# VHH binders against Endo-1,4-beta-xylanase 2 (XYN2), part 2

Target 1, 142 residues: Endo-1,4-beta-xylanase 2 (XYN2), of Arabidopsis thaliana (Mouse-ear cress) (o80596r5to146)
Amino acid sequence: NIVMNGDFFAGIEPWYPNGCEAFVVSSDPFSSEVMSADSSSGGYVVVTNRKETWQGLEQDITTRVASGMNYTVSTCVGVSGPFNESAEVLSTVRLEHEDSPTEYLCIGKTYASRDKWVDLEGTFSISNMPDRVVLYLEGPAP

## First folded at step 1 (VHH)

Design b11 (framework vhh_8pnl_2)
Fold by ESMFold2-Fast, scan of step 1:
Structure b11 (fold): chain B 142 residues (1-142), chain A 122 residues (1-122)
Amino acid sequence: as target 1 above (142 residues)
Amino acid sequence: QGQLVESGGGLVQPGGSLRLSCADAGFTFDTYAMAWYRQAPGKERELVARISSGGRTNYADFVKGRFTISRDNAKSTLYLQMNSLKPEDTAMYYCAAQKYISWSGTGEYDYWGQGTRVTVSA
């Protein structure tokens, strides 16, 4: 797995919030908002105060990927509030180049449901290694 | 564009109990995940307890077994039952409603209350 600390058992690092705030909520054996195996291995993160659709948790995965290989990224997302039954959430990889425009690869897309956990999964590959590779989630619209 | 209003704070002796209430004044309360936060003097705000729109709960380690969060959707009211209170529980307690709950995406607090003060002292 190219993603470190995906279950937040060790806190938030090496994930970091971009333009927002985040905190970890640990599962309790007798009380849980986590519907999947994550409830037994760590917890989930609440992300707050996003101002743009693309802001959220990010992780630098540059040293864990190589050109020409296929990678699968999988996670669970949930929402609560007056938004329609579905809210679009994307997993995206940002390819940063020293002297050329940043590229964006949409990996996975799902519609997060109100007060439900929904799987978000997708696959990507990189043809030519950039200077930096960052995995992040986008959406839904704030 | 609703408002949250906390009440129920006060002065209590160690080992005592208090029940905090948070009343919704105008949004669709039953669709929101709700939380209680607290902030002690000179400290950062910290999560105490959270409840989903479906009634699933989660607690900070320092209150597990002592505090109980609950909601009454018919009354648009959130509660925090605090038992076995300790001096360390002294803080301003805040009610919050969240739009999103995610490991990696999209959480925003739509509404915060003004807070209610809890003091635990002999």
Scores: ipSAE 0.012, ipTM 0.205, lowest interface PAE 8.7, mean pLDDT 73

Design b2 (framework vhh_8pnl_2)
Fold by ESMFold2-Fast, scan of step 1:
Structure b2 (fold): chain B 142 residues (1-142), chain A 119 residues (1-119)
Amino acid sequence: as target 1 above (142 residues)
Amino acid sequence: QGQLVESGGGLVQPGGSLRLSCADAGSIFSINAMAWYRQAPGKERELVARITSGGSTNYADFVKGRFTISRDNAKSTLYLQMNSLKPEDTAMYYCAARSYGWSTPYEYWGQGTRVTVSA
């Protein structure tokens, strides 16, 4: 399972699951027993029923990007389940064209474990605007 | 791998009671905490109740005094006794468990059991 930390107060929109399922989990507000309280009041998303490494959360960012500009994407991720070692998590941008093959840009990479949140950060730019630009997360094989 | 299986959901009238159970199929080696979450259609998943391996419990304000969480540590089995049920309690109820303490996400989840409270 890929786990993404963020402010998901009203649900997962504008993120959507691709070939899998996702749901929002409220942050643990009852933990007066934690050593240090999380300052985030938002929830996090758990991704389940993945069959392939590229299945996970996606977001259509076509209207939020323009050619010739530099963009930085940052989030916090983890993995859940019985993983014994660090698992690789990628952020990828998919460029969809009407008249040519889909292009893939791997923009960020991190190593996640069950016991902590890790930063996932990357940068990209687009020289020629495609018909659609989709940001998505890739994780370990289920 | 650990697998959690919920049971005990169903249809009840307002004011009724249900007892939910969650079994781990014996695969989860170490459990720090277990919890019940719920998700109503079109809404985010929310924490209902939590219990630690030591027996400490926490409840959401909206169920306090009506729901009781309990755990059999020897069997790694979790229960939720739900009394005085309201239509607002209608949701899919999920069992969750974690191996790590303090602010770590729950890494083991069940498929859920449906609770419907209607007249």
Scores: ipSAE 0.000, ipTM 0.092, lowest interface PAE 18.4, mean pLDDT 70

Design b3 (framework vhh_8pnl_2)
Fold by ESMFold2-Fast, scan of step 1:
Structure b3 (fold): chain B 142 residues (1-142), chain A 119 residues (1-119)
Amino acid sequence: as target 1 above (142 residues)
Amino acid sequence: QGQLVESGGGLVQPGGSLRLSCADAGFTVSSNYMAWYRQAPGKERELVARIYSGGSTNYADFVKGRFTISRDNAKSTLYLQMNSLKPEDTAMYYCARGSWYEKDYFDYWGQGTRVTVSA
């Protein structure tokens, strides 16, 4: 897994919010009060003020990938709010080039219901290294 | 493990001031999307003020110019400074932490602190 700080125990970095706001929670009162005691371990990030589906947490992974190699991305995602239908959540890799258009690779997809954590896993490889490789999460717009 | 705890409410005359506090028992307030809500007797909870992780603030029209939301990062405490209080500000006041999906959805509701504005 090439994702750094995927459990957010060390805070948010190297993840950063794009077009939204984010903060780290070290404990989950809902998990500790209504779920098993084991559910209270670990941190998570709350993302707010998203306006578009591609706004969310991003991580620059350029220095952690090389052409011709296979990489697995694994994380856990949830959705919250007054939302009662299944929501599509994607993991996407953006390939930025200085001299050509940006490319987008959808590497993982899951469907999450409100207040439930689901696994999001994907695999990708890059044939030609771009100038920048960014991993980001996509979800439903507010 | 922690929950938000509100304090600072009381009885005040119209035109008076109060400062509410929201203590956090487990996270850094400076990095949090946080809000103050209120609930008047027999009514639903309504959003009063919010502060974003970056420090930007928004207010409901009915308190704009009178209330100020702020935080002390060293104390992990959120504040609501209430000036020019009116009888219609009488309510139980709650602080809440933001949601990662919905801008106006908050969790971690506390027990609240009561504000009564009467002559």
Scores: ipSAE 0.000, ipTM 0.102, lowest interface PAE 16.8, mean pLDDT 66

Design b4 (framework vhh_8pnl_2)
Fold by ESMFold2-Fast, scan of step 1:
Structure b4 (fold): chain B 142 residues (1-142), chain A 120 residues (1-120)
Amino acid sequence: as target 1 above (142 residues)
Amino acid sequence: QGQLVESGGGLVQPGGSLRLSCADAGFIFSRYAMAWYRQAPGKERELVARISSGGSTNYADFVKGRFTISRDNAKSTLYLQMNSLKPEDTAMYYCAKEYSPWGYDSFDYWGQGTRVTVSA
């Protein structure tokens, strides 16, 4: 698993919002416990004011990946609000090159329903290292 | 939610050509690797051609030099240009979205297919 701060336990970093607003809600006011590779308690992030499908949380993972290796990405997603009955949520890796077009790898997909958290998991590998590798979440625009 | 809709199939004589299209009603066509598969009666579905989000292509040996896969991201449409068609190319042709460009078990779901028959 290459994702840093996937449970938002100590804040949002190294995730950052792209074209939207985000803030962390702590789910554990007085204890912090980690079991194996998973947290037993932590926070979650609320994303607001998305206008495009690719706007959301991003994480630069360039220094955490190497060509020829397989990587697993895991996170937990949900939707909220009276009009968010079911929404397609994707995890995507953007490969940025200085001298060639940006490439996209859709690595995971799930359907999130209102007031229910669901797992989102995917795997990927990179044949040739680009200049930058960015992991981000996508969903339908509001 | 998105739906894949294939079209362009038909009956053609050996040596003829057809162009298949796959329209995606989804919102992020440009982010997916796309593929064409085919299935003849009584046989398993097999990969024909694949195209990455960046435009890199891969072909099955039995269609190299005869088929060309391409995409138009502005129209959310995938194409398969089929030349020098043979009776062995007779099959239902399916469009697929893939989350892993090299994984067979990672496609979203398939369209209903378009039928290609190559016969005299």
Scores: ipSAE 0.000, ipTM 0.229, lowest interface PAE 13.3, mean pLDDT 70

Design b5 (framework vhh_8pnl_2)
Fold by ESMFold2-Fast, scan of step 1:
Structure b5 (fold): chain B 142 residues (1-142), chain A 121 residues (1-121)
Amino acid sequence: as target 1 above (142 residues)
Amino acid sequence: QGQLVESGGGLVQPGGSLRLSCADAGSTFSSYDMAWYRQAPGKERELVARITTGGSTNYADFVKGRFTISRDNAKSTLYLQMNSLKPEDTAMYYCAADLRGYYTPSRYDYWGQGTRVTVSA
């Protein structure tokens, strides 16, 4: 499973699961403590039932990016399950074109430790705007 | 892995329309880019249309403006709306699920058995 910490107080929008399930929890899944009752506290997203490495959370960012600009993507991820070692987690941008093949840009990579948060950060730029730009997470084979 | 089942083929006159469907009995439909291919008698299989998991579409030049590919992830079904059919569209039509092959050494391409489209006067 991939776990993402991104302050999901109102749900996971605009993130959506691709080929898997996702749900918001109010308590840190890697902590034995309950979260503060402070109303400024956010949630966490748990991604379950992944079957392939490219399955995970996706976000359509087409209207939020422009050609020739540099973008930084930052989040915190972790993994849960029967892992004794770290697992590879990637952030990837998919460039979808109406009249040409889809392009894939690997923009960030980290090794997520079991039951621990690690930073996942990457940068990218787009030379020519495609019809659609999708940011998504990739993880280890389930 | 699951099975793709095409349907909707048939015999039509030039200028007619058909809608092809491809149903995936598996649980991974929404994670795959999907495509329609065709194979005319004596020719190699060729890409007709492709749709990504996000809904972006790509068409072969010979069908642009006439065919529309779409998907319904809730029904695990891929569609091809074929308008203004021509005799040269006569072929066996196949759907395919394409593992987005960027991170794997091989594709998980799996194909259906096909549905036959004949365009004849």
Scores: ipSAE 0.000, ipTM 0.085, lowest interface PAE 17.2, mean pLDDT 71

Design b6 (framework vhh_8pnl_2)
Fold by ESMFold2-Fast, scan of step 1:
Structure b6 (fold): chain B 142 residues (1-142), chain A 121 residues (1-121)
Amino acid sequence: as target 1 above (142 residues)
Amino acid sequence: QGQLVESGGGLVQPGGSLRLSCADAGFTFSNYYMAWYRQAPGKERELVARIYSGGSTNYADFVKGRFTISRDNAKSTLYLQMNSLKPEDTAMYYCARTYRFSETGYSLDVWGQGTRVTVSA
């Protein structure tokens, strides 16, 4: 499972699960001190029942970005379950066009271990505005 | 958009190795995720392996530990290294450039013509 730490006080909106399930929980699966020191209030999200690496949390950021600007995306991620090794977690932006192919930009990458929160940061810019811009997390094979 | 051209197929004995290549003449190769599919005679096409723009990979259970997918963005080329080949791996192998059109799915937009792999004595 991918665990994401952030501002989820009203549930997971504007984040939504794609091809998986997601739940907001208020207790830290690692430690409460790690969670409260490094991230916002409102708990964290557990993503379950992923079948593909690109399935996870997504956010439509089309109205929040503009061409020619640099953006930095930051979050904290972890893995839970029977992981004893590092697991690869990516942040990716997909650019959807009405009349041309979808583009995928990997903007950040980290390796997460069980019982630890790790930073996931990335930067991107868009030269020409597409019809839709979606930020999402990619995780290890289920 | 662009043309995909596969190469590297051939006849090999069980336990042998082959490396398949797929050259993509399209734009923005580095921003797509790419896949290898295969189709045996009389069967449906099935996913073999994927590689995402960030380098993350996904493999079908029947090739894990034997096949390795990789990409060279500078050359706009996708590879499939196939080791420990089995007769069951005999198929036409296709590369694909993959798109996601909606929140719920993706579609394959561009396919190559395929390269034939035969594993037999």
Scores: ipSAE 0.000, ipTM 0.113, lowest interface PAE 16.6, mean pLDDT 70

Design b7 (framework vhh_8pnl_2)
Fold by ESMFold2-Fast, scan of step 1:
Structure b7 (fold): chain B 142 residues (1-142), chain A 120 residues (1-120)
Amino acid sequence: as target 1 above (142 residues)
Amino acid sequence: QGQLVESGGGLVQPGGSLRLSCADAGRTFSSYAMAWYRQAPGKERELVARISSGGNTNYADFVKGRFTISRDNAKSTLYLQMNSLKPEDTAMYYCAADTHWLGSKDYDYWGQGTRVTVSA
């Protein structure tokens, strides 16, 4: 399982699960979080039942990006499940074109563990606007 | 929380056996690490046994060889098989699930407990 710390107080939108399941564990806006990034109004998402490494939370960001601009994506992730290993978690951007092959940009990578939250941060830019831009999380082998 | 429901506790004589069960009607267990804790009167809650989502088990030294933790993910149920019970095992037993990590805590979803009394 991948666990993502973020602003999910009102639900998971605009993120959606792809080929897996996800649910929100809400935090009280005034609850204290130890050893995590600032999440005073946030909740946590738990991702389950992944079958492939690229399955996880996705977000269509086509209308939120423009060519020639630099973007930074930041979140906090962890894993639940096996106690003994660090798990690789990636942030990836998929550029979909109608007349050319899909491009994949790995923009961030971290090693997550059960006992702490870790930052996952990546940067990207787009030279020519594709038909669709999707940001998604990749996790450890299921 | 509050949907974890422990059962199977009771009064038993030294050397006896009990099987505790923990069920959660509101969530799936397949991705959670699960644990049994106990608390005797006037003492802090202590870890008895834990099982990962993948089935790896850990036991407190004072129960090794006597207790067995297991899970049935299809039934969303956690079990604790307790054999060779001792008066020192008398406590309220709690089921716990780690639905996500909250700092230094491995388990953040708790039941109300089931009472185990071992008495001659």
Scores: ipSAE 0.000, ipTM 0.101, lowest interface PAE 16.4, mean pLDDT 68

Design b8 (framework vhh_8pnl_2)
Fold by ESMFold2-Fast, scan of step 1:
Order: sequence, then C-alpha cells, then structure tokens
Structure b8 (fold): chain B 142 residues (1-142), chain A 120 residues (1-120)
Amino acid sequence: as target 1 above (142 residues)
Amino acid sequence: QGQLVESGGGLVQPGGSLRLSCADAGFTFSYYAMAWYRQAPGKERELVARINSGGSTNYADFVKGRFTISRDNAKSTLYLQMNSLKPEDTAMYYCAKPGYFSDWRAFDYWGQGTRVTVSA
C-alpha cells in the first residue's frame, strides 16, 4: 500500500484512485466526524488494492500548468505492509496526446517506510503543452 | 527512457508458430505492466495480451488458448509465444507499456514493431 499525508480535510478530491481504492483517515481516529473538513486537524489517504506499480492516486493538473514554467510538487508519503526495508515511491507526470503516444516524466523519488512519514518532492517543466497533464504516485507492485 | 525493440516476426504458414521478443532499452522494466498490441493493414489497433509486474496475464478472446505472454525481468524482455497461427493474425505487432485509459489508442508506443505474416 502507498500512504499519502496532506491536506485531505474535504476528502481526496482533486486526487482520484486509478485501479485501486483510497480512503481518508482523520488524525483523530476516535472522531465521530472523521470525514468532516477541519482546518485545525490533519488527515492522510490510504491507498489499497494496487496491482500494478502505476496504480495509485492521480490528479489532472492540465489547467494549472503552462509550457516553459518550472513546477515543484511536494507531499509526504509512507507505506504499509511487511516491508523490512524502505519501499521506493515516485511521483510521475503523464503527458497525454490525442494524436501521439503518451509520455511519462518521473519527477520525484523517495524511500518510504510504514513507521515514518518522508518527504516526496520533485520538479518538472513541460516544453510543449499536451492535451492532458496528470500527476500520480507510483510504488512497488504487490 | 530508452526504446523497446521488438523482434521475432516473419512469414509462416497457417498452423505455424512464432515467438516474439521485446527488449527494454532503458526504463525500469520490472515495475511496469507490459502489453502486446497489433495492427492489421487497414484495421484499428487492438490489445492482444497484457502482463502485470507480478506475472498475472490477460488475453483478448481471439487469441486465448493460442498465445502466451510472459516476461523475464532479469533480462528486461517481454515475450509472446504464438501457436496455431491463422491468416487473421497477420499484423504488425508492438510491445508497449499501457496507458491508463481502457481505450486501445491510449497507450505508450515505444517500439517500432515486428511484422507477422501468415500466408493463406
């Protein structure tokens, strides 16, 4: 599993699961309103039932990027499961074109463990705008 | 990223066999699902077979029981064993890492393809 820590007070949107399941966990596990937005409390997303390395949380960022500009993506990640060592987690940008093959940019990489949050940070730029730009997380396949 | 290089195509008679290979030239092979697609002259591209990083396979109905997809992560190579070939299998065969859409057009084409001709 990949675990992502961030501002998920209102749920996972604009992130969505691709080929997997995701749910928000409140930082207060005994709260009756674990799904309610709260600016004072944090939350994290647990991604489960991944079958492929590229399945995970995705976000369409097409309208938030422009060619020739540099962008930084930052988040905190962890992993769950019987990992004796840290597992590799990547952030990747998929460039989708209607009339040419999809391109993939690996923009960030870290090693995550089940008992600690680690920073995942990367930078990217796009030379020519594609039809869609999708940001997503990758990890080891089950 | 590197390119995928297909090989093993050729001319065979109906009922014959071929084994296609696809060698990884630079990206991390063992972490990605891989697929074989084909395109016959004058027809749309279609998914033939897919294998995930863990070895689970999926086949198009028109090749089930005849074709077998496999991978060798140590050699960064994808294979397609084709048995009981039919004239309808005549096509250019491409190896690819699949896109995230269900549509056959939305996938990553890194190979130049290998030609399979089954003479009637």
Scores: ipSAE 0.000, ipTM 0.099, lowest interface PAE 16.9, mean pLDDT 68

Design b9 (framework vhh_8pnl_2)
Fold by ESMFold2-Fast, scan of step 1:
Structure b9 (fold): chain B 142 residues (1-142), chain A 120 residues (1-120)
Amino acid sequence: as target 1 above (142 residues)
Amino acid sequence: QGQLVESGGGLVQPGGSLRLSCADAGSIFSTYAMAWYRQAPGKERELVARITRGGSTNYADFVKGRFTISRDNAKSTLYLQMNSLKPEDTAMYYCATVEYHYSGSYYDYWGQGTRVTVSA
């Protein structure tokens, strides 16, 4: 696993919100409505005010990857709200190049039901190192 | 730019009441469940109350019977009516759309909020 602070053991950093807001909640008095895969954790992050499907938590992983290697990304995600069906949640890697268009790799996909925690796992490899590698989470938008 | 703006906080004596408001300048309010969170001095942020788009409510045990969450989707406004306030309710209060949760550890992301102080 290449993700720093994937379980938010040290808080939110180095994750950062892109086009939205995020904050840590140390406890959830409604925990029975949102099942957790790992209850040993002291808190969780809530992402708010997203406008587009690609807005959410991001992490720059450029210094953690090398060409020719296979990487696994693992995290737990949940959705809250009045969804009648499961919501599609993606983990995506954005490859930024100085001299060519940005590439997007969808590396993981899951379906999170209303008020349920689910595992989101993905794998990827890079043939040629870009200038920047960013991991981010995608989901439904208004 | 659409964002949530909290207001209505202030200084009140124990047993008093306050009504907090959260206004959305955008068009997404009616799509999401909404929540009030709070962070007391020296403590982590905690969930106080949640309301679905359709009006179903949930409350933390420490505010049941005292606080009432409500929403006006036509006005894109969320409310928290706080009655029988206690010194323990002293905190910054934040509103948020409820969308994604990620399991993890502690770190306070400092947003605007509205301050509630309950002091004799």
Scores: ipSAE 0.006, ipTM 0.183, lowest interface PAE 11.0, mean pLDDT 71

Design c1 (framework vhh_8dlx_2)
Fold by ESMFold2-Fast, scan of step 1:
Structure c1 (fold): chain B 142 residues (1-142), chain A 120 residues (1-120)
Amino acid sequence: as target 1 above (142 residues)
Amino acid sequence: EVQLVESGGGVVQPGRSLRLSCAASGFTFSSYGMHWVRQAPGKGLEWIGNIYYSGSTFYNPSLKSLVTISRDDSTNTLYLQMNSLRAEDTAIYYCARDKWYGSGSYMDVWGKGTLVTVSS
């Protein structure tokens, strides 16, 4: 697993908000209401003032990856809001190049519902190393 | 159309209690979770806690023993009860509507805030 601070136990870093605000909370908001809550210890992040589906938490993983190798990313995600509905949550890697268009790789996808944590896992490899590699989470439309 | 209006702020002495209100309009209040957030002078935003549509509450652990969040869906009102106020509780207090998204709760609508000053 290449993701640092994936359970937010030590705070938000090295994750950072893109086009939104974020707060770290050490308690799982779903643990009191769901029997199947994740047994992982750690915190969760509250994201605020999101305007687009792609705005959220990002992590620059450029120095943690190399071309030709397979990487696994795993995290636990939940959703909140009105009623119990399923919402699509994606883990995406964007590859930034100086001399060519940015590429987007959807590496993991799950459906989360209110008051339930679900695993979001993905595997990817990069054939040619870009200038920057950024991991981020995508959610439902604001 | 969607609006949140905080009230109840003011000057209070240390050790006293204060209850803030947030009046919601323009949406089905009972279907949404709500948050309280504060900002002390010269500091960043600090999340206080939230309440789900079900009534379940979750708090910032550093504040859990000092605050209580509640709601009255019949009047579309959110409350923050604060006890044992200290000078460091001086801040602008905001209510915000919960938004559906991954890895936690997100907020899409904020009130303008109400100022609480704790001083003798």
Scores: ipSAE 0.000, ipTM 0.135, lowest interface PAE 16.7, mean pLDDT 67

Design c10 (framework vhh_8dlx_2)
Fold by ESMFold2-Fast, scan of step 1:
Structure c10 (fold): chain B 142 residues (1-142), chain A 120 residues (1-120)
Amino acid sequence: as target 1 above (142 residues)
Amino acid sequence: EVQLVESGGGVVQPGRSLRLSCAASGFTFSSYYMHWVRQAPGKGLEWIGNIDYSGSTFYNPSLKSLVTISRDDSTNTLYLQMNSLRAEDTAIYYCARLQYKGWSEYFDLWGKGTLVTVSS
């Protein structure tokens, strides 16, 4: 996994909110000494004040990826709201170029609800390195 | 005045329990989702959990076995019950009101916080 703090164990950094507010749901601090692959060792994030579906947590991963390699991104997501409806949540990679249009790769998709946290996992590869690679989470918006 | 006021913080010994209160005034408390959030010294905000207008709760998975959120709409009070307190639970505890507009969620009202220090 190429994302730093993908389990949100160390708080929100290096994730940062883009056009929204965010709070971290930390993993069990006692699990830091004995990491496990089960769901109890993962962290979560609560994002608020999102105006567009693409606004959410993002992370610059440019220095942690290389062309021709396969990468897996994993995290846990949930949504809250006055209606107990499931909401579509995406993980997306934005490829930024100085001299050409930005490209978007949707790498993972799930449906989350307030009372159930779900795993969001996706895989991607880049054929040619752009100037910047940004991973971000998309969620429900007006 | 529309406000939230936390109380019940203080110095507690490890392994003890503590109940925090959040008194709401100036708005229809029973119509809102309410949240508890904490901030330990030198750390960011950590979400604890929420409670909806019907009393249904959703917790931080790492804290679910250690905390209980409840509300008393007759007294406009939100509660956070904490059990088996540890040194790492030392933090300023905030209650916050969640507002919705369509799918957009935002905290539009915060209390000033109450300090909990877990020390022997």
Scores: ipSAE 0.000, ipTM 0.128, lowest interface PAE 17.8, mean pLDDT 67

Design c2 (framework vhh_8dlx_2)
Fold by ESMFold2-Fast, scan of step 1:
Structure c2 (fold): chain B 142 residues (1-142), chain A 121 residues (1-121)
Amino acid sequence: as target 1 above (142 residues)
Amino acid sequence: EVQLVESGGGVVQPGRSLRLSCAASGFTFSSYAMHWVRQAPGKGLEWIGNIYSGGSTFYNPSLKSLVTISRDDSTNTLYLQMNSLRAEDTAIYYCAKGLRYFDSSYYMDVWGKGTLVTVSS
């Protein structure tokens, strides 16, 4: 299972699950909290029932980006479940075009282990605006 | 016409139990995951839990010991059982349908209008 930490106090929007399940866990100020968590907004998302490595949370960021600008994406990720090895987690941007093949930009990579939050950070820029820009997380096969 | 109608809300004293119902119509209820979500005054939406078409349930861990979600596919009805109600459980409670296109039970495409639960002494 992939877990993502961030500002989810008001729910998951604008993120949505693709081919999987997701739910928000609210943070209690007196419960166990991860070191880098933003306690003012609180909450993290648990992603379950993935079938493929590219299934997970997605966000359509088309209206939030412009060509020629540099963007930094930062989030905190972890993994849960009975395992004894670190799992690879990637942040990827998908560029969808109406008349040409979809492009994929892998912008960040980290190794997550159970019970530990790790930073996932990447930078990207778009030279020509596609029809859609989608940010999503990739993880190991379930 | 897809429709979700919540009922069972009202004023309830702290420490009591309450069961909410959601009547669904206009779609094949048994084929979709269903959700309960609440919103306290002046706060954002808080996901309570869901139930898959097969009956498996998943809960917000902060609420798991206090709530039970169930469904009756023969009557197209979703239920939320709440125990040991607290003042902080005062909220509008919404029933919501999962999004079939993404095979996801969290992203909701149809919501009811909600039912108000007020917990006060």
Scores: ipSAE 0.000, ipTM 0.090, lowest interface PAE 18.8, mean pLDDT 69

Design c3 (framework vhh_8dlx_2)
Fold by ESMFold2-Fast, scan of step 1:
Structure c3 (fold): chain B 142 residues (1-142), chain A 120 residues (1-120)
Amino acid sequence: as target 1 above (142 residues)
Amino acid sequence: EVQLVESGGGVVQPGRSLRLSCAASGFTFSDYYMHWVRQAPGKGLEWIGNIYHSGSTFYNPSLKSLVTISRDDSTNTLYLQMNSLRAEDTAIYYCARVGKWSYDYYMDVWGKGTLVTVSS
């Protein structure tokens, strides 16, 4: 199992936004975006201004994984915005190589609805260590 | 070869100040924003703060009153000034680079670190 806290970033640690904006909030009405409960001081994170489904919160886990081991990742997610139906949220691992194409592993999937937190869990293993291992969330179209 | 080399660590008495340096080479230092991170014995990584290429800084709130980050682009050097050192500040201190337009990366180059020991 991977412990997804205690990393070196304040605020939304250990997560960071990629190609979008993120902010910590402590109330319910928000943008049409994926939300995460990864705030270190309580509250939750809202991701806005995504252009692509793969943009969102990322975490570099390169130093926390090794080839041949099984890992379980878990987090809580929600969605906010003008839709009343459930939306698909994925957890994906990106394997970055210096001299070969990037690989993508979809490791978990859930369906989130407005104003409700749901568990998102996934498992993965790596046969050969890449140069970087990045965990990220994929959400509904912006 | 792109590299970062930290220096200025050592043994220091409680209550004193210390300034760490990070020498950058193999890239255009002024194009990148930089981070300071530390790791105490038996603990995880703790983010200290960062400085943008513009000179603007952002600090870990728990450390903000105790540290100052600065840079000198003419000498390709990053600095961390620490005040009122305590035993809890004993750690290996690292500098790290983030690319100017690295939308795919947060920290892509790390130094080897410099050890700071706070003891009487």
Scores: ipSAE 0.000, ipTM 0.102, lowest interface PAE 16.6, mean pLDDT 67

